# Ledger of designs, part 31: VH-VL binders against Large ribosomal subunit protein eL28 (rpl28)

Target 1, 132 residues: Large ribosomal subunit protein eL28 (rpl28), of Dictyostelium discoideum (Social amoeba) (q9gs21)
Amino acid sequence: MSQDLVWSIIKKNNAFLKSSHGLTLSAEPGNLRNKNSLKYSGLARRTTIDVAAVNGKVVVSSKIVKKAAFPAQSKKTTTFSTVNTRKTARFVKTLATQYAPELRAAALGRLHRVQSALRSAKKAAARKAKKN
Key: E = the ipSAE of ESMFold2; O = the ipSAE of OpenDDE; V2 = 0.75 times the mean of E and O plus 0.25 times the DockQ between their complexes.

## First folded at step 14 (VH-VL; framework fv_ecleralimab)

Design T54 (from T33 with light chain D50N; at its last look DockQ between E and O 0.62; V2 from the best seeds 0.00; counts 0 for: pae E 2.7 > 2)
Fold by ESMFold2, look of step 14:
Structure T54 (fold): chain C 132 residues (1-132), chain A 120 residues (1-120), chain B 107 residues (1-107)
Amino acid sequence: as target 1 above (132 residues)
Amino acid sequence: EVQLVESGGGLVKPGGSLRLSCAASGFTFSNAWMHWVRQAPGKGLEWVGHIKSKTDGGTTDYAAPVKGRFTISRDDSKNTLYLQMNSLKTEDTAVYYCARDDWGFAMDYWGQGTLVTVSS
Amino acid sequence: SYELTQPLSVSVALGQTARITCSGDNIGKYSVHWYQQKPGQAPVLVIYDNSKRPSGIPERFSGSNSGNTATLTISRAQAGDEADYYCQVWDYSWDYVFGGGTKLTVL
């Protein structure tokens, strides 16, 4: 049982891995905060925070727009291993506090779900490898 | 007991190069993010750059004054952090500290520093 | 880049309360850390994440952060508290910024 099979199972069971949200928080499907964010197209601040599982790691992505004479955006990603749960949580909390306090609870809840899914996938892969 | 020991400081002419080392012990070095911070004589602290743990991608970020001239690297098998300094300027004269960042995005343990003097 | 301003010096009488400020535009939205540096020594983290104390730091050290000002408070000042104090922030783009430092003199 290969790592490719494990990730195929995870992809099928985790709809948030391949989400496209543009100007909204790219998190769980059906997130009402994402729908509400779309109502405000053209806002001076279009901050998004996305937390996803990518290749067995936690990836936090954000788009931050500062006020300027010209429109400017900076998309940043930060990758954390599954063992850095405290540092990941502090990063997400601080990022949201600075730039999107209304998203803080949702982003941390999303982080917890992603971390839980990754732990479960590792346990499942370990059981299948042991049986082989 | 966490310990960080810098070495490799010295006198160098402008335009020269120097490599600093930081030997770490008393913690799991491979899990930590590491920083370089400098302090010019009689002046305050100035962040130089950091390197993430390899498990978090192993990437680096630098302060603007050193970007393109300084390179941070790590060797987890030797528990050692490095700072390669090229194209040195007189304004790079400082005590250079290595510091640990375990989980708080703060520098929770510091070495005692190594002096770099850039002078004609 | 983001700038932090600290007073150059603060004096406090032995046993009294010292307050060291760190000013920055909207600093209340940052996670502020504080370091103590005694002459000839490396800095020591005394407050992190605005108000939390690392293990071994006495409860006399406290911190607050709101609006445009973060404050390090040292109650019942002792001679051993005489040192330079630096505030520091970081942001999502990994810009780590220190204040200029404040020399605390205990009279």
Scores: ipSAE 0.448, ipTM 0.762, lowest interface PAE 2.7, mean pLDDT 83
Fold by OpenDDE, look of step 14:
Structure T54 (fold): chain C 132 residues (1-132), chain A 120 residues (1-120), chain B 107 residues (1-107)
Amino acid sequence: as target 1 above (132 residues)
Amino acid sequence: EVQLVESGGGLVKPGGSLRLSCAASGFTFSNAWMHWVRQAPGKGLEWVGHIKSKTDGGTTDYAAPVKGRFTISRDDSKNTLYLQMNSLKTEDTAVYYCARDDWGFAMDYWGQGTLVTVSS
Amino acid sequence: SYELTQPLSVSVALGQTARITCSGDNIGKYSVHWYQQKPGQAPVLVIYDNSKRPSGIPERFSGSNSGNTATLTISRAQAGDEADYYCQVWDYSWDYVFGGGTKLTVL
């Protein structure tokens, strides 16, 4: 099934759609910008990249389809610490450039936001620990 | 100065086992991804496997020819990388290099290598 | 598995420019790295990320990558440049793939 066909079916009806102030947003996994569009759809796209915070770490997930004829969707997940920010960025950049160049900017943007959030959370936790 | 020194190579019979070591110095070993690469006599470079840093999950990946037989591990307290080789075959005969991956998917520093010969 | 193809050998006259190619399907989308190996020595990284030089590598070494071919260029070839050269890429399946290597002879 083509990604266009899938998108035509789910674009108005899926469990991850959220309406806010006349805008339709999506909270689906793999949606790097939370936009309800084919470009950012984690459900409809054959190739997806996702960056998330899990247990205080950065998790990069990818689904890459090499050949249309081989439906074997390989999902790969890589975990990074917040210590090696350059390596994480290089990984995301390389991954996107090689397999989904259209998502490179969005993926890097998400990475920066996730890393920032993790740093903030760590600082907050440290402050709380000092008060107790 | 970054230094990598391999050891543990030698002669082993087919079906035998051997453990290689790589002693690292001159950098923060615990943060580095490390690789094993081998080179058969008169042949090209062949990737064997890698191990990520502990902070990045410490996961390992292997080339298809060695998968299930070789195991990569590390002791960060000793700044040492290991390659456990089991069920060795004649085609495993090679110089084995340890290499650092600090650039992201490239090996920027290599050891001098250690020779492993598998022969009956 | 992803495959990289290199010529077996390349010859260059002293002071001239050598070009070593590395071919692969859509290799232009990949980050290509190059290694130099002299006889009896360990490999040395000479180019990374298609065109970047590590510290200590002469400016005579350059790299490019487009389409189906990556190229290592060595300008003003010196006798000391005689070596085997290997290209290498990373694949998303966590494979690190080397080319077959090219022997560069300086005449």
Scores: ipSAE 0.645, ipTM 0.883, lowest interface PAE 1.0, mean pLDDT 92
ESMFold2 (binder alone), look of step 14: mean pLDDT 93; pTM 0.951

Design T55 (from T19 with light chain S93N; at its last look DockQ between E and O 0.56; V2 from the best seeds 0.00; counts 0 for: pae E 3.6 > 2)
Fold by OpenDDE, look of step 14:
Structure T55 (fold): chain C 132 residues (1-132), chain A 120 residues (1-120), chain B 107 residues (1-107)
Amino acid sequence: as target 1 above (132 residues)
Amino acid sequence: EVQLVESGGGLVKPGGSLRLSCAASGFTFSNAWMHWVRQAPGKGLEWVGHIKSKTDGGTTDYAAPVKGRFTISRDDSKNTLYLQMNSLKTEDTAVYYCARDDWGFAMDYWGQGTLVTVSS
Amino acid sequence: SYELTQPLSVSVALGQTARITCSGDNIGKYSVHWYQQKPGQAPVLVIYDDSKRPSGIPERFSGSNSGNTATLTISRAQAGDEADYYCQVWDYNYDYVFGGGTKLTVL
């Protein structure tokens, strides 16, 4: 099934759609910008990249469909600490360049946001620990 | 100064096992991704596998020819990288190098290598 | 599997410019690294990320990568440049891949 066909079916009806101020957003995994569009659809796209914070670490996930006829979805997950930010950025950039260049900017943007959030959370936790 | 020193190489029979060590110094070992690369006599470089830092999950990946037979591990308290080789084959005969990956998927420092010979 | 192809050998006259190629499908999408290996020695990183030089590597060494070919260029070749040279990339699916190596002879 083509990604266009899948998108035509799910674009108005899926469990991850959220309405806010007249805009339709999506919280689906693999949606790097939370936009309800084919470009950023984690459900419809054959190739997806996702960057998330999990247990204080950066997790990069990808889905790559090689052949339309063989729905064998290969999902790969890579974990990074917040210490080696350059390596993580290089990884995401390289991955996107190799398999989804159109998502490169979005993926790097998400990475920066995730890293920032993790740093903030760590600082907050440290402050709380000092008060107790 | 960054230093990597391999040891543990030698002669082993087919089907045998051998454990290589790589002693690291001159950098924060615990933060480094580490690789094993081998070179058969008169041949080119072949990637064997790598291990990520503990902070990056400490996961390992292997080349297809050694997958299921070789295991990479590390002891950060000893600044040592290991390669456990089981079910050795004649085609595993090579100089084995440990290398540091601190440049983003490039090996910037290499050890002198240790020779492993698999022969009946 | 992803494969990198290098010429088996390249010759250069002393003081001239040597060019060693590394070919791969859409290699321009990768960051290419180059290693020098002299006889009986361990490999040394001479170029990383297509064109960057590590500390201690002479400016005579340069690199480029576009399309299907990466190139290591050694200007003003010296006798000490005689060695095997390997290109290498990382692929998300195929991991770390080395070229077959090129023997550079300085005449």
Scores: ipSAE 0.722, ipTM 0.894, lowest interface PAE 0.7, mean pLDDT 92
Fold by ESMFold2, look of step 14:
Structure T55 (fold): chain C 132 residues (1-132), chain A 120 residues (1-120), chain B 107 residues (1-107)
Amino acid sequence: as target 1 above (132 residues)
Amino acid sequence: EVQLVESGGGLVKPGGSLRLSCAASGFTFSNAWMHWVRQAPGKGLEWVGHIKSKTDGGTTDYAAPVKGRFTISRDDSKNTLYLQMNSLKTEDTAVYYCARDDWGFAMDYWGQGTLVTVSS
Amino acid sequence: SYELTQPLSVSVALGQTARITCSGDNIGKYSVHWYQQKPGQAPVLVIYDDSKRPSGIPERFSGSNSGNTATLTISRAQAGDEADYYCQVWDYNYDYVFGGGTKLTVL
């Protein structure tokens, strides 16, 4: 119950936090070969960092595109509890600094917004449960 | 005062097993990520592996030379970190340290170590 | 895995400045930590995040990191600074890598 409420709030906020540096699947209008733009564009080779809430925890996801090694993409997902906000921020900063410095400010801003939304949603869920 | 005390070191034959313990005090152990680091006699420091806090999933990562042979675990009710070492080799001979990972991914406090000797 | 290289030894006269290097490909993209280990003792963190000192570490310990080289600097070297020094990095894949260590001798 409380997780469903937290998730609904976070999904709404996450949908508006997407950036052009994320992994996107789309089809070009009029593509007769039925190819999606991800497969035949530079999007599949783009480094991505995403921060989202999953089941009341912060999940940092990344795809790291290696230079000249097209099939060698590193995919990683790491989960942090809301207790470790400082360590989570250091992890995101380190990931971005090492592999996608142009995404650092956006990723940290997204992390802050996700952490704030999780704190607010947990407080709201706790108050609702206590009232009943 | 933060304290880390390793124990369980000793002499073991190749192929044998040994379990090390690290007793922790002076900090909230359940929130900490913890490491094992080893040092062969006369050699440098070598990272063995770590375990995240249970609240961060409690998962482990290992250095390649020990992966599949060593297992790190923790008991938060006893403030104790463990290293289970199986299929020991002579190159595993070292002083084994436990260390606390601070929020910045440095090892800010270390125990005094326990010696493991793997010899026939 | 990622490699860090340190000189095997460095000598410094009492009162002079010692510099201990830690070399790695693009090490300037990492946060570098430094440890001091005296004979028969456990390592002690002396510099973290390239240049920051933990509480209790004298101000004469300093650090820098750019390009392919991080440097630990010990000004006004004292006899008590004689020790082994290790650099260490971390990346988001949980690769904790130590340099080979440098023996500092104070003459």
Scores: ipSAE 0.310, ipTM 0.723, lowest interface PAE 3.6, mean pLDDT 81
ESMFold2 (binder alone), look of step 14: mean pLDDT 93; pTM 0.952

## First folded at step 15 (VH-VL; framework fv_ecleralimab)

Design T56 (from T53 with light chain D50N; at its last look DockQ between E and O 0.48; V2 from the best seeds 0.00; counts 0 for: pae E 2.3 > 2)
Fold by OpenDDE, look of step 17:
Structure T56 (fold): chain C 132 residues (1-132), chain A 120 residues (1-120), chain B 107 residues (1-107)
Amino acid sequence: as target 1 above (132 residues)
Amino acid sequence: EVQLVESGGGLVKPGGSLRLSCAASGFTFSNAWMHWVRQAPGKGLEWVGHIKSKTDGGTTEYAAPVKGRFTISRDDSKNTLYLQMNSLKTEDTAVYYCARDDWGFAMDYWGQGTLVTVSS
Amino acid sequence: SYELTQPLSVSVALGQTARITCSGDNIGKYSVHWYQQKPGQAPVLVIYDNSKRPSGIPERFSGSNSGNTATLTISRAQAGDEADYYCQVWDYSYDYVFGGGTKLTVL
């Protein structure tokens, strides 16, 4: 099934749609901007990139449907610590450039937000620990 | 100074096993991704596999020709990288290099290599 | 699989400029790294990320990457530059890929 066809089916009705202030957002996995659009749809797109915080680490997930010559779908998950942010950024940038250049900015943006959140959480935890 | 020293190479029969070691010094080994790269006699470089740092999950990836037969591991307490090679084939004959990937996706330092010969 | 193609050999006169190419589909989207290997020695990284030089590598070594071709340029070639040169990329799907290598002869 083509991504366009899938999108036509799910764009108005899926479990991840949220209404906020007159806007329709999406909380679906793989949606880097939480926008209800084909461009950012984790459900409809053949190629997706996701960046999330899991257990204090950065997790980058991707689904890549290879071209007709390689029909196999591959899903990969890569984990990074927050210690080397440059390496992680390079990884995400490279991944996007290679397989989803249109998602490059969004992926990097998500990465920065995730990293920032993780740093903040770590600091908060440290502060709490000192008070106890 | 960054140093990588491979050891464990030798002659082995087809179907046999061999474990290579790579002793690292001069850098924080635990933070580095490490690679094995091999070179058959008179041939080019061939990536064998890599292991990420523990902080990056410590995951491994392998080239298709060695997948299922070779295992890469590391002991950060000993600053040592390992390559366990099982079910060796004649085509596995090569100089095996360990290499550091500190930059992400490039090998910036290489060991001198150790020769593995698989022959009946 | 992703493939990198290099010429088998390149010759350059002493003091002249050598160019070694590495071709791959849309290689310009990749970061290309170059290794020098002299006979009986381990490879040495000479260019990383298309055009960056590691410490200790002479400025005579430079790199570029665009379209379908990456190029290692060695200006003012010296006898000591005679070696095999390998290009390498990382592909998210195919992992680490080396070119076939190019033998550079300095005449």
Scores: ipSAE 0.770, ipTM 0.910, lowest interface PAE 0.7, mean pLDDT 93
Fold by ESMFold2, look of step 17:
Structure T56 (fold): chain C 132 residues (1-132), chain A 120 residues (1-120), chain B 107 residues (1-107)
Amino acid sequence: as target 1 above (132 residues)
Amino acid sequence: EVQLVESGGGLVKPGGSLRLSCAASGFTFSNAWMHWVRQAPGKGLEWVGHIKSKTDGGTTEYAAPVKGRFTISRDDSKNTLYLQMNSLKTEDTAVYYCARDDWGFAMDYWGQGTLVTVSS
Amino acid sequence: SYELTQPLSVSVALGQTARITCSGDNIGKYSVHWYQQKPGQAPVLVIYDNSKRPSGIPERFSGSNSGNTATLTISRAQAGDEADYYCQVWDYSYDYVFGGGTKLTVL
């Protein structure tokens, strides 16, 4: 099954994922959750974690603001297949625990919703393909 | 039973190249992330790099001392992990282990290692 | 540049409890893994995710992690526990980091 087809079905069948695609979670110093926004993550120099479905896979993207070294901010993207749900969950949990513990529950909750949406979209695409 | 067997170690001059292999069995190799870890004589363990499963994008990461000189690759049809080492230096002398990444970014199975000696 | 510090050596009397420490800045936020390496052999995972034992590792091996210190504890030390022990974490910026290793001697 085409990864583009799976993504199209996800957008149609899961309004939360369509409306939240590209939305990032943010944290900033002082232990106060300020705002989740693509628009503000770079301006606020906040640690961000994004979990999204891209082409039928789970993509985790992050920007880490290190206190010790201003120019050493780190941006990374990691892709996971739907087969590797245990490793994906461990990755998101460990990353959030290390760098943004206040985002941990939200990031894991979003991961579970994205994974569920991908499972549902694969079932829906398979059902539609059998009717054709 | 999970088994990892490294081969291809030997003596090489500084500036030379060497390719290591790690033959894997007893698990679904194509789903696993694989690592290279080295240990210089009388020294501790040092992570060299890893390669993700092809289903997770097949991308690599390297420790700073080897980045740009070493290349990790895999052949899932042969259940084999490779380490291509170029521009070798005397400080690359070590036993090289391959290892499987199971859970929590731990290495749960290791091969017995292959010795690489870089000297003139 | 994340660094893990272990003592170079630890001695324990036969039958007593050995404790091997692994120190790092805020290591309590990391999942710490421990490996045992006997002379001429490959490392063996003995503790993962701070305190969990792989199948086949006896309950005498335990682990803890809080603050700036993770600890591997070996109760009722046996001669066969004599080995080098390494702690390891995954760090987002540098991926995989090992401690320098600790030689455990059983007297």
Scores: ipSAE 0.524, ipTM 0.797, lowest interface PAE 2.3, mean pLDDT 83
ESMFold2, look of step 15: ipSAE 0.452; ipTM 0.752
ESMFold2 (binder alone), look of step 15: mean pLDDT 93; pTM 0.952
OpenDDE, look of step 15: ipSAE 0.720; ipTM 0.901
ESMFold2 (binder alone), look of step 17: mean pLDDT 93; pTM 0.952

Design T57 (from T53 with light chain Y94W; at its last look DockQ between E and O 0.64; V2 from the best seeds 0.00; counts 0 for: pae E 4.1 > 2)
Fold by OpenDDE, look of step 15:
Order: structure tokens, then sequence, then C-alpha cells
Structure T57 (fold): chain C 132 residues (1-132), chain A 120 residues (1-120), chain B 107 residues (1-107)
């Protein structure tokens, strides 16, 4: 099934749609900008990249279709700590460049936001620990 | 100064097992991804496998020819990388290098290697 | 699996410029790394991320990558540059792929 066909089916009806201030947003996995569009749809796209914070770590997930003629999709997940920021950035950049160049900026943007949030959380936890 | 020193190489019969070690120094080993790369006599470089840092999940990946037979592990308390080789074949004969990955999927430092010879 | 192709050998006159190619399908989308290996020695990283030099590598070494070909350029070749050179990429399938290597001879 083509990504266009899938999008036509789910764009108005899926479990991840959220309404906010007159806008329709999406909380679906793989949506790097939370926009309800084919470009950022984690559900409809054949190739997707997701960057998330899980248990204090950065988790990068990807769905990659190697050949259009082969329906076999490979989903891979890679975990990074906050101490290896360079490697994480290189990984995301390389991944996007190879398989989803159009998502490179969005993926890197998400990565920076996730890393920033994790650092902030860690600092807050450390401060709390010192007060006790 | 970054140093990597391989050991454990030797002569082994087909079907046998061997465990290689790589002693690391001069950097924070626990944060590093580590690789094994081998080179058959007179041949080119061939990637064997890698292990990520514990903080990055400590996961391993292997080249297809060694998958299921070789196991990479690490002891961060000893700054040591290991390669357990089981069910060895004659085509596994090579100099085995350990290498550090600090540049994002490139090996920036290499050991001098240890020779493994599989022969009847 | 992804494959990298290198010429078996390249010759360069002393003081001239050597160019070693590494070919792969859409290799320009990859980050290419280059290693130098002298006889009886371990490989040494000389170029990473297409064109970056590690500390201690002379400026005579440069790299480029576009389309289907990456190139290692060694300007003002010296006798000490005689070695085998390997290109390498990482593929998202978690393969680290080396080229077959090129023997550089300095005449």
Amino acid sequence: as target 1 above (132 residues)
Amino acid sequence: EVQLVESGGGLVKPGGSLRLSCAASGFTFSNAWMHWVRQAPGKGLEWVGHIKSKTDGGTTEYAAPVKGRFTISRDDSKNTLYLQMNSLKTEDTAVYYCARDDWGFAMDYWGQGTLVTVSS
Amino acid sequence: SYELTQPLSVSVALGQTARITCSGDNIGKYSVHWYQQKPGQAPVLVIYDDSKRPSGIPERFSGSNSGNTATLTISRAQAGDEADYYCQVWDYSWDYVFGGGTKLTVL
C-alpha cells in the first residue's frame, strides 16, 4: 500500500489526532513536528525517524523501506545517553541523510529539544537531591 | 596517550574456540564504542563487530560471516574488550584488531593486532 | 550488502599528487572515512567524515565525496606515503563496510 493511500485513510481519523486552538495536531510516534501532514506522519510514511526521551535516555527509532518492490520494512531502535551528544547527532544526521533527507532538519531539531529537556531534568533532580 | 593492546591470538583447529582480549588505556573506556576488525593474510580489512557503551545500551552488532559464532563483550572495570570466537573456520584466519570509535562510526585508534590461525 | 570499490593500485611520482577513488552506489549520501596502513602496521585514520583530518595528519591529505565517488587526495607525495589505503562507510543496517584497499606506490 502506498503512503498516499494510507494517508488518505488516516489523515482525518486516527487515535493520535489532537485539536488545539483550532489546529489539528498529531501525537503519533515518528511525527517529529507533531503536524498532521503526510510529510511528518509516522503512520503513513514508508520511511520514518523518531527521536524521543525514554528513561532519561535518547531513543532514536527508524522505519526504513529499502526497495519499493520489497514490502519488508525494518524497524530499528538505538539508544543514546546524554553524554554522547556528538555521536547521537552524527547518527541522526547520517540516518536522515541516507534514508529521509527531507526529515533531517526536523530530526535534528527534535534531538536538540529532547537533549535539552533531559539535561534540564537531570539538573533539577540534582538540585532536589542536594536539598534533602 | 590512547593505547590498545590485543592478546590471546594463536593456533587453533577448525571447530575450536579462542578468546581475544584488548586492553585499553589513555581514555575513558566506559564511554567508548569498540570494534573488532580483522585482516586475512594479504587481504583487506573486514569489520567483525562492535559493542556500544553501557550508557548507550551496551548492544552489539556483528558481520554476517561471524554472526552466531562470535561474541563481543566488555569489562569496563578492567578497561578490557573481549572477542569470544567459537566454531572457528579456516577462513577466520586473520590478524584481529581492536579499534575505538570516537568520531561517529569511524575507528580513530587501532591496536597492533593479534594473529589467529585456524588450521588442521 | 553495500559495496565499496577501490582500484587495486595507484602510482605517483615523488612530489606529485595522488588520487585514490572509492566508488559506491550513492556514496555521496554516506560519510566516508579513510585509513592508511603501512606494511606490518595497524591502520591509521587519515580522513573522517569525507574531508576532516584527525590531529597529526598532514594537510597534504584531503578528501571529497560526491555522487558515486569519494576521493582521497595526497598532495606533494612523499616516500613515506607508500601504503595501502582503505575507504570505509557505515550503513544503517549496522554494517561497517571497507573498500578492497588501494596500494599506493611512490616512484
Scores: ipSAE 0.689, ipTM 0.894, lowest interface PAE 1.0, mean pLDDT 93
Fold by ESMFold2, look of step 15:
Structure T57 (fold): chain C 132 residues (1-132), chain A 120 residues (1-120), chain B 107 residues (1-107)
Amino acid sequence: as target 1 above (132 residues)
Amino acid sequence: EVQLVESGGGLVKPGGSLRLSCAASGFTFSNAWMHWVRQAPGKGLEWVGHIKSKTDGGTTEYAAPVKGRFTISRDDSKNTLYLQMNSLKTEDTAVYYCARDDWGFAMDYWGQGTLVTVSS
Amino acid sequence: SYELTQPLSVSVALGQTARITCSGDNIGKYSVHWYQQKPGQAPVLVIYDDSKRPSGIPERFSGSNSGNTATLTISRAQAGDEADYYCQVWDYSWDYVFGGGTKLTVL
C-alpha cells in the first residue's frame, strides 16, 4: 500500500491516526523498511508525531530529524492539560507544519479525538462527585 | 486593560543574585503562559525563557545562555511572575520585559521593563 | 538554533509603502509575528500568524510569508511609524527566535 494511499485513508478516517505516524508508514510491509534502514540508515530516518491521553492530559511525542550529516536525533514529549485546547492545537499544527507536514491533518484529527475523550471522562467524573 | 508591571531591577555585582517580579492584571493569569525577554542597551530582543500555565503543567524552558542560572516561577494566587537570576554576568545587563503568550505563541502584551545592570 | 535575518534599516517617503523583510530557511513553514518598538518603549505586537492584525492595529499594516522570506508591509507610511521592527518565530524545540531588528525611517 503506497504512502499516498495510506494518507488518503487517514484523511477520511482519523481512527487510523496512530498506525499512520511517521516511520510506521514508511513501507508496507514494515519489514522492508527495517532491512533498508540497516543498509542506508542515514537516508531512512523519518519524523514521527504521536498524540495520546496519559494521566488525564494530552501528551504529544515526536522524533524530529534535523538537517545536517550527524545531528543527534531529537525526541521530545510535551504535556498539555485539557483547559487550553487552542494552544494545544496550535502546538501540534506548528510542529507538524515545520517538521512533518504530511502528518498534519492526521495529528490534528487524533488530537481532537483525544481531547473529546478527555472532556467526556472529566464530565462523567464531575457528575459522580456531585451525586456523592 | 491588560497590564504587566516589572520590578526588582537594579545594580548588582558579577556573581550576585537578583529577583525580578511581574505583576499582572486585566486577564486570567493562571491560564496564561508567560515569558521573560531581555534587551541589552542598543541591542535587539533576546528571549530568556517561559513558564507554561499551571493548567498546562507549569513547566519552564530557558534560552541556553541562562539555563541553570535563571529560574522562572509563578504565584497564581498573587498574579505574579518571577525571574530568579543567580550567578549574574556582565552580559546579563539588559532591560528585562515580561510578556504574555496568547494561544499563537506570539507575545501580545508586554510590560515596560526593568533595568538590570551587572557591573563590577 | 533557527536564525532570522532582517536588514538593519529601511527608509520610506511619507505616504509611501514600506516593506521590511525577515529571511530564514523555509520560513514559510513557520508562523511569523512582528513587533514594533519605539525608542524607550516596550514592543507592541502588530502582526501575528504571518498576516493577522491584533485589535487596534491599523489595516495599513499587513504581512506575508512564503518560501524563505516573510515581509511586513506598511502602506501610507506616517511619521509615527518610525520604529524598530522585529520578526519572531517559534519552533518545536521551544526556541523563540527574534530577528535582529530593522530601523524604519520615514523621510
Scores: ipSAE 0.296, ipTM 0.719, lowest interface PAE 4.1, mean pLDDT 81
ESMFold2 (binder alone), look of step 15: mean pLDDT 93; pTM 0.952

